# Miniprotein binders against q9h3h3: the designs that were tried, part 275

Target 1, 235 residues: q9h3h3
Amino acid sequence: EDGFTAEHLAAEAMAADMDPWLVFDARTTPATELDAWLAKYPPSQVTRYGDPGSPNSEPVGWIAVYGQGYSPNSGDVQGLQAAWEALQTSGRPITPGTLRQLAITHHVLSGKWLMHLAPGFKLDHAWAGIARAVVEGQLQVAKVSPRAKEGGRQVICVYTDDFTDRLGVLEADSAIRAAGIKCLLTYKPDVYTYLGIYRANRWHLCPTLYESRFQLGGSARGSRVLDRANNVELT
Below, E stands for the ipSAE of ESMFold2; O stands for the ipSAE of OpenDDE; V2 stands for 0.75 times the mean of E and O plus 0.25 times the DockQ between their complexes.

## First folded at step 22 (miniprotein)

Design hR16 (at its last look DockQ between E and O 0.84; V2 from the best seeds 0.74)
Fold by OpenDDE base, look of step 22:
Structure hR16 (fold): chain B 235 residues (1-235), chain A 80 residues (1-80)
Amino acid sequence: as target 1 above (235 residues)
Amino acid sequence: SKTIEVTVTEETSPEEVAERIVKALKEGAEKVRLTAYGREAIERAWEAIIIAAKRLGWRIVVTIEREDGKTIYTISLEKE
């Protein structure tokens, strides 16, 4: 594990959200251009701050691919945050169910499968598979972090529209597995990020709802998804 | 019966469904299938599954299927 706290990684991710993104938008760009774009901007070579000799001369926060069906809807994040502050002040118990209800009420339902990979061919190959799956409509949107100066692991994020739709979460896992990804995946709702709920938080909330492990010869999905909070395996 | 069928509605008690799941699996049912129509019933079915999982004290396997506006949960015990 990178020696950085979950809070530091989250702060870096939020800072990266504010920098320019390299985006392939399938809604406006022909799918036939994807391979050229992937070759131009391999994630292992794109640098966070536009280092000399990198494909990018300017800082890049994320590299992203938007599918045809992608519609950015963040919901009412401000209302969510206000309700969260009020809830903390009330002294009411805070549970995963409480966060789920807050997310539903404010329509902040997005979540993501996460995979961490070392810079190199395996990362670029994984990203290419995910990007194709997005452009082909098997996934809606994905992003990957650029290479950091320290050479740490890069993260690929594959989004789903609704973390409360368990089937949709599972379908995205299946699509990721179909793209040839075999590493461990973790699923996190964005609501936890917006509320600053990280690992080892004071409420003992686990921000990871699901873990996906690749399985050879198993179900048609090629993975087992564990609901960590409830100790239920989803197939 | 190898498979026990349970329909979950908006009026269905998650606790009662959980009891049925636990009973069926303890009595040797291979599978319990919950059919839920609509968002509320889907959540009630899930709540029942979670309650049942806690009561059983071991990992359960749940298959989720969606067909014709209904969600079907198929529950089985994890075979070691």
Scores: ipSAE 0.655, ipTM 0.880, lowest interface PAE 0.5, mean pLDDT 90
Fold by ESMFold2, look of step 22:
Structure hR16 (fold): chain B 235 residues (1-235), chain A 80 residues (1-80)
Amino acid sequence: as target 1 above (235 residues)
Amino acid sequence: SKTIEVTVTEETSPEEVAERIVKALKEGAEKVRLTAYGREAIERAWEAIIIAAKRLGWRIVVTIEREDGKTIYTISLEKE
């Protein structure tokens, strides 16, 4: 995936945050209602702006599922952004390590596995599997973009609560694979998103920490997870 | 098989641990196991792994486990 495509989708995702979301919240909704909700709101049919004939009549920014154990905590994003501005004027080097330390200091630790799929059965099936994994407790929270007016690939985001908890990141990858997902996954800490740092950035930082590739028969996890920048495989 | 054990604390130098990782693997150890408790030690252990990976020029495989509240990184070279 080229960096322009990922940046475009990330910018669209940021703009969508302020529109209404369609949410299945397992903390307040019985799990037995999930299948009906999934059938009512398949992401390939839910339109970004509420087109006639779609299941939604008003704009939808995101479709999301919150698990039983989901506890929202964005951390000190405002403090993070202020410290980032100060760092840029300080003359100190900007490296992946300094970004990680900023994220730790301000408790902005969430991150996400991302997958990009075209509208259609494969997308809807993948989302349904992820949503079930969230409601069943194997994953905590996920969201999927609605269908854009022009079409194009949609994104599923599966969140983890601490990108420095590398075992937890691997466990989320495993849960995604157990849901039947075989496409390429990329992992991005939220700190990069909150600071507006995308692939083609002036600091040459790589916002993607890991790539996960499905691997038939070769791994207990069902995938191969690689930190390509550092040439390290995680297992 | 030969495994070298290293305990990493918040006072530990990542550079020194990286040197131990590189030396052990080049001298034929099959694995190096780093044990760390607490966020600062865990991150120092990870930094040591990254430094070692850059110096070795080979792909490193890191197995990650949690035991008794500690994080364990088990490091080996990728088998061909």
Scores: ipSAE 0.751, ipTM 0.915, lowest interface PAE 0.6, mean pLDDT 88
ESMFold2 (binder alone), look of step 22: mean pLDDT 85; pTM 0.828

Design hR17 (at its last fold request DockQ between E and O 0.94; V2 from the best seeds 0.85)
Fold by OpenDDE base, fold request of step 25:
Structure hR17 (fold): chain B 235 residues (1-235), chain A 80 residues (1-80)
Amino acid sequence: as target 1 above (235 residues)
Amino acid sequence: SKTIEVTVTEETSPEEVAERIVKALKEGAEKVRLTAYGREAIERAWEAIIIAAKRLGHRIVVTIEREDGKTIYTISLEKE
C-alpha cells in the first residue's frame, strides 16, 4: 500500500519492537493522568528517531497504553516456530486450520485490529479514543507507531488475547467503533507474524482474518465484520 | 421460521455438521444454530461453518453468542 513490501513493513515493526516504548500503564498510573500524557505525546508528533523539536529526544519504537487487566503473555513462540519448521519439512498440506491448531497448542493466541491513518489530528483523536477505551477497561492493550521521517501512514494496533475467541474479536471491534473510529479495520493474529507469513506467501494463507467496515444505521455494533477468505459475515 | 438446532462436541465431525447446515438451509430453514462447549467443540463448529460456506457458494451470516461457557453460532443466508 505505501510502496513497501509486506516483508519490509514486518521487519520495521520487529525493529520498532526492540526500541524503547512510550507507555502509559493504567496498572501503575492513575487514569486522571491519561489526558496529560496524550497531550505530551501525541502520536503525530512523536518521531521514530527522536528528531529535533519532537516531544521525544530518543528513538521510540511504539507508543502504548496498557489496561488494568493487561498481562503480557506471548506463549511458546520458540516451540511454535520449531513445530512450523517440522510441518514444512513433513510436506503435509498447510491450511488456516493448521495454523490455528499450532497457535492453540503453543498458546500463541494474541491478535490485533489494525487501522492505518495519516499523521495529524484525525490520528491523534483516534489514538486518544482508543487509549481512553483501554484505560476504562473496554480494551486491554493498544499501540501506535510513531511518525516516520519519510511521513506515510501510522498504524494503531488494538490487541485481543485470543484470535479464536471470535466474540472477543467482535467486542473489540464494537469498542473501537464506540470510540468514534470509522476507518477500515483489519484483524491479524500474531502467529502469522511470528511465522513470517505475509501477504502473497507461497502457501496462499491470508494473514488478515477479518475486515471491519463502519456502517451507519446497520448492526447494533455499528460495523460489518467479514471473513473475506471464507465468505462469512460475523454479527 | 424454522430453526435447526445442532450440538457440536469434541467427537463431532465438522464435515457431518457442515452437511447438516447445507441441507437445512437448502430445505428452507431460516437459521441453523450450533451449540458448542469447550475450545475443541467451538473450533469444530467454526470449521463446519467454513466448510458449509464453501459448499453453499454464497455468503453466510453468523451471529455469535456466549452463554454459561457455551458458544452459540446462529447461521443464516445473506438476504439479497
Scores: ipSAE 0.841, ipTM 0.947, lowest interface PAE 0.3, mean pLDDT 91
Fold by ESMFold2, fold request of step 25:
Structure hR17 (fold): chain B 235 residues (1-235), chain A 80 residues (1-80)
Amino acid sequence: as target 1 above (235 residues)
Amino acid sequence: SKTIEVTVTEETSPEEVAERIVKALKEGAEKVRLTAYGREAIERAWEAIIIAAKRLGHRIVVTIEREDGKTIYTISLEKE
């Protein structure tokens, strides 16, 4: 049952990936245009399928901001998937370590911080702060889901280019916090997504590596980042 | 004030480093510092940390720094 729920969420994400995206691309668009773009396309008002009264007339899968230094490289995803098939038929144990080695071997190293917020001012404000951080160069690329239905939570994804660069992952958390974000963040390497490994998978792998919780005072970072599976705090 | 220093290389056993981390912290060291250069060494250091965390059964804190292209993991027990 839990595996069925995860497969449904994966199918929705795949469909959104294939629909058009609304993109602010700092590589080709002046930074002075960002505020007008944000005002035109707040994520709480951009609808998944172009509902009447929304700012978009066509379906939108994602709203995204690409930083000036963004250079997309998903790595050898097809080689990764082939090696994953071979591993499963080999009879060898499947562990977090073997997944990490597959990701390293095939250069599928990206990952993302995730936050879930209800539609409204807090979501739109959080997205605007993240988008500005991307355009200003503190973050490389981010996306946010459009509104799919009234009352449902939406997701902001903030990407990092190498989940094994743990300092870089922490620096992205710090940049998110500097944008005024105080909600819970979770971190997931893209290798899990490309292999279709979600929560409640048959291998008992945990796709979430870290949780970040805002911490008022008492720390140099302003947040507490935990590897919950291994009971390690990163600072 | 008591800090144990360990250099991790591409030839270093993560299991042996983990044993050093656990022993040092149980014997009262305040910190264990792992220094690693290059992806293989960095990943061996991280594996050692994960093994040590499992054996200690208590939350540990890892401070991560970069100096001259090297990654430094500084490990301590969480203060209750």
Scores: ipSAE 0.810, ipTM 0.938, lowest interface PAE 0.5, mean pLDDT 89
ESMFold2, look of step 22: ipSAE 0.807; ipTM 0.939
ESMFold2 (binder alone), look of step 22: mean pLDDT 85; pTM 0.835
OpenDDE base, look of step 22: ipSAE 0.770; ipTM 0.922
ESMFold2, look of step 23: ipSAE 0.783; ipTM 0.928
ESMFold2 (binder alone), look of step 23: mean pLDDT 86; pTM 0.839
OpenDDE base, look of step 23: ipSAE 0.770; ipTM 0.922
ESMFold2, fold request of step 25: ipSAE 0.809, 0.801; ipTM 0.936, 0.933
ESMFold2 (binder alone), fold request of step 25: mean pLDDT 85, 85, 85; pTM 0.836, 0.834, 0.837
OpenDDE base, fold request of step 25: ipSAE 0.840, 0.838; ipTM 0.946, 0.946

Design hR18 (at its last look DockQ between E and O 0.87; V2 from the best seeds 0.77)
Fold by OpenDDE base, look of step 22:
Structure hR18 (fold): chain B 235 residues (1-235), chain A 80 residues (1-80)
Amino acid sequence: as target 1 above (235 residues)
Amino acid sequence: SKTIEVTVTEETSPEEVAERIVKALKEGAEKVRLTAYGREAIERAWEAIIIASKRLGYRIVVTIEREDGKTIYTISLEKE
C-alpha cells in the first residue's frame, strides 16, 4: 500500500484544493457537452502540475463535475475548528458522537464516498460514469485527483450533503453502483478532514464511517454497506 | 409475530428500545421495525440499534426507508 501516511495524503489533498480546478458545471454548461469535456480531460492524462503533453498546461488540483442541484455549503468550518480546540483543552472525552454533534452545530455535514483506482482506462471509465450520474442528477457533485508525477492511485470523491443522513449516503452508493463501479468504496465525513483526524489518531477515531462492497445478485442496491464501528450492515 | 413494530419519539429511551429489539430477536422475531419522526427520534432509534447490536454480539442488518417524513429502520439478523 502506498507508503504515504494518511496525514501526507490529506495534506496533498488540501494543497490540491488551493490549485485551479477543471470543472464541468451542469448549471451553466449543457449536458450535451459532457462527453467532449470528458474526452478532452481524461483524469488518467490530466497531470497535477501540467506536464508537457498533458491536456492541461497549468497545475490542476482537481477535476470536478457539479450537478444542477449543487450548492456549495461548507458550513462554519472556522467555528468548528475553534470549538474543537476548546473541546481538546477541556479534557472532555472525544467520541464519534462528539464529532457528529460538532458537525451538526456548525453545519459541517458534507461527506464523501472514496474510491482509489490506478491511472488508465478503468479510472477514466469510472469517472465518466460518475460524471454522467452527476449531470443526470443522481449525484450532486464529484471530483477526481489528477495524475501525480510518481503515478500511484487516483481518487474519485463522490459527495453527499449530509453524512448524518444514512439514507442519503446509501442512495449515493446505489448511484455509484448503477454507474458500473464495482470497487471498494469508503465513506468519510469532511469534518474529520477539517479537524485533522486521520488514521491512527490519538483519539482512536475511525475517519471511515462506512464501507461499500459490490455484491452480485444481492440487494436492490447492488452493494453491502457496512458500518464498521458498530458492526451494522445497511441495506 | 414475525415483525415487531416500535415507534420511537424524542422521549423514547434508546436503552429501552434496544432491550425490545434484543428481546424480539431472541424470541424469534424475523424483523423489528422502528418508526421515527424528526431528527431526534431518528437518532434515538439509531442509538437503540447500536446498543442492540453490541448486546447481541453479532452483525445485524438494517434497512432504511423514508416515507411521509418518517424514517423506518427494519432490523434483522444476518442469515448465514
Scores: ipSAE 0.741, ipTM 0.908, lowest interface PAE 0.4, mean pLDDT 90
Fold by ESMFold2, look of step 22:
Structure hR18 (fold): chain B 235 residues (1-235), chain A 80 residues (1-80)
Amino acid sequence: as target 1 above (235 residues)
Amino acid sequence: SKTIEVTVTEETSPEEVAERIVKALKEGAEKVRLTAYGREAIERAWEAIIIASKRLGYRIVVTIEREDGKTIYTISLEKE
């Protein structure tokens, strides 16, 4: 158990969530304004803390695009966390099925496809494609991290509303590929995030359910989606 | 070419369906089709697939479709 590393990751995520976000909200903003907004706030230039010369003068935790149908709903996170603590003291085994059942019971069903890209044109181009897909209704909501002061890879998160709806997860993957994204994607349910369960956890759980790899050719989906832990390909 | 059909309900044992999947595929069935309606049945069907994948030890391919409000999982061994 690396309590400091896990605590540090949680603290960084919490700080970003609590800082201001730059949001294009399709529910209240005409789609024709999207391209100008993207040009004003490219994620490779928007700085985490509002560096001099950047387009933002204040800290930015996330850059986000909300689709027309977006309605925030985290579910019963408090009940989820309480049940998780009770489960840990119960002596029962902790398994991926246990986590899935907790998420279902407490309606914490959202999840996200993730991609990691270095700052630059490729990142900004990928984000623009995702943002357009959200505004056009092929995706529901997405966010991208700003540029950190030290640099490094940035993350685009594309959300789905129910990780147990596997067809819906695959449809989101397909929409991401249709937006021209060819890099590796990984899918993570939000239940793991709310419980503070990351790759290096004491239960040896794998928070990544699926990997998606771009695949040209006759596949209708344009990608190969694998549940590597269970050795299952989804199509 | 044989396809084995299984209807999965909220009362269905995932372990028993997994055994049917494994047996069918080992005996040369080309596909096993699970049909499930409602969250509980859908999750039981998925659990059966996971159990079967562990018992087979080979990669399986699951095609997922929705028809008339039902979820259909079509399961086969990886071709080639």
Scores: ipSAE 0.739, ipTM 0.908, lowest interface PAE 0.7, mean pLDDT 88
ESMFold2 (binder alone), look of step 22: mean pLDDT 84; pTM 0.826

Design hR19 (at its last look DockQ between E and O 0.90; V2 from the best seeds 0.75)
Fold by ESMFold2, look of step 22:
Structure hR19 (fold): chain B 235 residues (1-235), chain A 80 residues (1-80)
Amino acid sequence: as target 1 above (235 residues)
Amino acid sequence: SKTIEVTVTEETSPEEVAERIVKALKEGAEKVRLTAYGREAIERAWEAIIIATKRLGYRIVVTIEREDGKTIYTISLEKE
C-alpha cells in the first residue's frame, strides 16, 4: 500500500532536487548577511512553483544553508547501487546490518534529522534558528522545503556526515534543541534514500533509526532520543 | 556508585560482553562502561548492548562520549 505513496514521494523529491535551490552558502557569503536573507526567503512564503505574491518568481526545489565547514561528499553512490542490485540477486539475507555495511563500504554515510511543521511563523522561526546554528558552526548543512500549492506540512532536514557515529548524531540533536526546536524529530540515513527504500518496503527494513522528543528537566540534552527498533535510549 | 568497566576490541565476543552487562546490572551495578577504539570495536560494543537489552527485558539507557579518541558507552537501566 505504501508502495504507491513512496513512488509518488520519490518522484516529487527528484523533481525538487532538479529545480533551482535558494542557497545561503557561508563558505562564500558573510554571516552578517544571513538575517536579511532569512527575511527575504521565509520558507512559509517561498513557493514551490513561484506563485503570485511569492518572493520567488520561478520554481524553487529547496531552500538551503551550507556551513563554513561543509564539504559535499555523497560517496560512491553508483557503486552502492550496483552492489545493492547484486545483493538482491545473490540470495543472501537483506538486513539492517547488510545495509550498514554497504553504506560503510561505499562511503555513503550521511543521514538527516527531519522535522515537519505547518506553514507559518513557527516554521519560519524554526528554520531561522537552524540556519543560524549552521552558519555559527554548530550544524553543517540544512534544507527546508518550500510551500506547496496544497499547503501541506513542510520539512526541515538537518544533515550529519556519518550515521554510524552515534555521538555525532546526538550532538546534532542537541544543537537542534538549543535552537529552540521542540517538535518530534526522526533520523534517517541517506543510504535508504539512495536505494529507494522507504517505509513498508519489500524487505521490512525500517529507515528511521532514531526518534527525538523534547523533554525539559529530565536530561541535560533537553530531549529523549530512542532507538525504537532495539528499545534503547541514547543520551 | 558501582560501575563495571569493560574494554571492547575487534577480538571481543559481543555475546560475552552482553553476558557481562546483564550480570552486572542484575547484581546491582549502577552502570557498565564499555570502551572501544576503532569502527570494528565500536560496532561490537553496540551489538553487545543490543543483545543485552533483549536479554534484560528492560529498556536500557546508553550515554555516549568520546575520550582520548575512544568511544565510551555507559549503560544503565531505565529508572521508569
Scores: ipSAE 0.662, ipTM 0.890, lowest interface PAE 0.9, mean pLDDT 88
Fold by OpenDDE base, look of step 22:
Structure hR19 (fold): chain B 235 residues (1-235), chain A 80 residues (1-80)
Amino acid sequence: as target 1 above (235 residues)
Amino acid sequence: SKTIEVTVTEETSPEEVAERIVKALKEGAEKVRLTAYGREAIERAWEAIIIATKRLGYRIVVTIEREDGKTIYTISLEKE
């Protein structure tokens, strides 16, 4: 486990969100150009700060692929944050249900499957599979972190529009598995990120809603998805 | 019956549905199928599943299907 606190990793991710992104947008770029773009910007070689000899000369926060159906909708993040502060001040109990209701009320419903991979061929191959699935319309949007100077694990994020749509979350897992990804996946709503709810938070909230484990010869989905909070397996 | 069918509406008590799930599984039903229409009913059905899981004290398997605007939860015991 990289010795960085979940808070540090989240702060780095937020800082990366503010830097320039390398984007393949399937809405404006022909799908036939994807392979050339992937070859030009392999995630294992793209560096966070544009190091000499990297494909990028400038800092890159994320490498992303947008599908044809992608529409950026972040909802009312400011209203969400204000409501969260008011809730904390009220002394009312805070539960996963409370956060779900806040997210629904403010339309902050996005969530993501996360996978952590070491830099190298396996990462680049995984990313290429995900990028194809996005361009083919099996997934809506994905991003991958660039290579850090310290050579730590890179993260691929595959988004879904609604973390409350359990079927949509499962369909995205199936598409990731169909792309050949066999590693452990964890699903996190973005609302937890926006509210600063990380591992070991004072409310004992788990920011990971689901875990997906690859399964050979299992269900048509090729994985088992566990709701950790409720101890329910989803298929 | 190998499969017990339960329709969940916006007026359905999650606790009552949970009791039906628990009873059915304890009585040897292989599956319990919840059908829900609309967001509120879908969430009530899910809440019932969570309550039932807590009452059973072991992991259950839930299959989720969507058809004609309805969500279908099919509940079964994890086969060891």
Scores: ipSAE 0.739, ipTM 0.910, lowest interface PAE 0.4, mean pLDDT 90
ESMFold2 (binder alone), look of step 22: mean pLDDT 82; pTM 0.792

Design hR2 (at its last look DockQ between E and O 0.83; V2 from the best seeds 0.75)
Fold by OpenDDE base, look of step 22:
Structure hR2 (fold): chain B 235 residues (1-235), chain A 80 residues (1-80)
Amino acid sequence: as target 1 above (235 residues)
Amino acid sequence: SKTIEVTVTEETSPEEVAERIVKALEEGAEKVRLTAYGRQAIERAWEAIIIAAKRLGYRIVVTIEKEDGKTIYTISLEKE
């Protein structure tokens, strides 16, 4: 298991957020251009720092696809962070419910399904399926990490607008499965990222709310979604 | 009854709903259906499900549906 601490991966993700993105925006670009764009910028070949012979000459933080209905709304992240600091100083108990309420109060509701894949054809094929689902309006927005020098796993992130909307989270899982993705998925709210809450945090908060496992011949959704904190299976 | 129906309102106690869920399942109901209208009732219904899940001590399966401005939770035990 890649010995990178969850903190290191988060710091890298934050640094990547500040670098240029390769974006296909379905709001401004015809859907007919998607296949050419995917062929030009396969995630397994796009390099984080623009290595010689890569499709990109400059550093790339993320490769992203925006759907027609995509509207960036990050909410009040600064207010959220201030409230989180005040909560820590208050000595009040911190629970997953506390974080949910903070997120609701500050309108920081975005979350994402995550999948980790090795660089190569399987990653590029998975990304193409997700990108198509976004352009077709089955998903709103997705991003994939570029290839790192170390050749580690790349991550595809598929966003939902509201991590508190369980049905919306499940619908996104269904759309990912319909796109042909069969790997393990985990769902993480962005509020946990903004507050620096990673694996093995001092509050024992699990930043992963849901786990999706592919299932053949099961539910109409093609997966089982487990609420890990509550031991509830969602169908 | 194979399916027990419970309507959750904004005034409904999550604990009371949880007790009804647990009782129904322990008495051999195959399913418990919660119907919730409005955001507060939807969350109260979910809270009740979580309480019930904890009390039962085993995994439950929940189907979520939206219809005509209501959310319907259908609860069943995981079949071994």
Scores: ipSAE 0.660, ipTM 0.885, lowest interface PAE 0.5, mean pLDDT 90
Fold by ESMFold2, look of step 22:
Structure hR2 (fold): chain B 235 residues (1-235), chain A 80 residues (1-80)
Amino acid sequence: as target 1 above (235 residues)
Amino acid sequence: SKTIEVTVTEETSPEEVAERIVKALEEGAEKVRLTAYGRQAIERAWEAIIIAAKRLGYRIVVTIEKEDGKTIYTISLEKE
């Protein structure tokens, strides 16, 4: 039942985008420095606003790792948002299919696997595994939220470059599982985020395309990936 | 072991492909294999899969592969 939690954390994540980020950029930083960086900035200890005892003295919006193959390409976000406004006034039905086509037309194709973990060793261990997978080239880009003042769950986002490349989305899930991650993952295309479409939206759209559940005795990839809205399993 | 093969293009009707998927699976085919090249055809094939899933009323399993630059969706009913 963490659909509400994911949407609320996503909204707070958008609010944090404007503050400085702590970034390990494999394109400019030797991979041998990763372990020291991870030890210095565990996400359970990095605070949103630089609390006493924090590794950071200034606000941190996000902690991120960019892989060697990371190629920034935001797509036509302005055109997407304009077309969204036009669509809403056009009288055309708003469906998951129309959103997918809008994202394709404007090349806003990125999406992300999300996981939510409480602060502590499990979170820091999961993040370290993801960060290593990014630096080793199995994943492209990931970020994790810093510790909030009141505590609560933190989010790790693992990006893929094209949500319509369903094999690529499955390969990212497999890489996350290979890093030892066993918790529930949910997949959300960035188009929903850029258009402000959350779970309790007017159009009854579900921003989560897929759920991935760890599965010991199942598929070769070690997880079961479902499109629950359409009752389709992807393998 | 019967596999039904369908090539999907930009001009292919997703409704007609969905009808072929449903018919084949209900008649006992083990698999329906959709082959698509290019983004428009790939998304048309996915649309057909979604329509078929809705019509069947049972969960389907889609295996996704690339072969010689083409996307292949292999569709079967969930076993058990």
Scores: ipSAE 0.779, ipTM 0.926, lowest interface PAE 0.6, mean pLDDT 88
ESMFold2 (binder alone), look of step 22: mean pLDDT 85; pTM 0.823

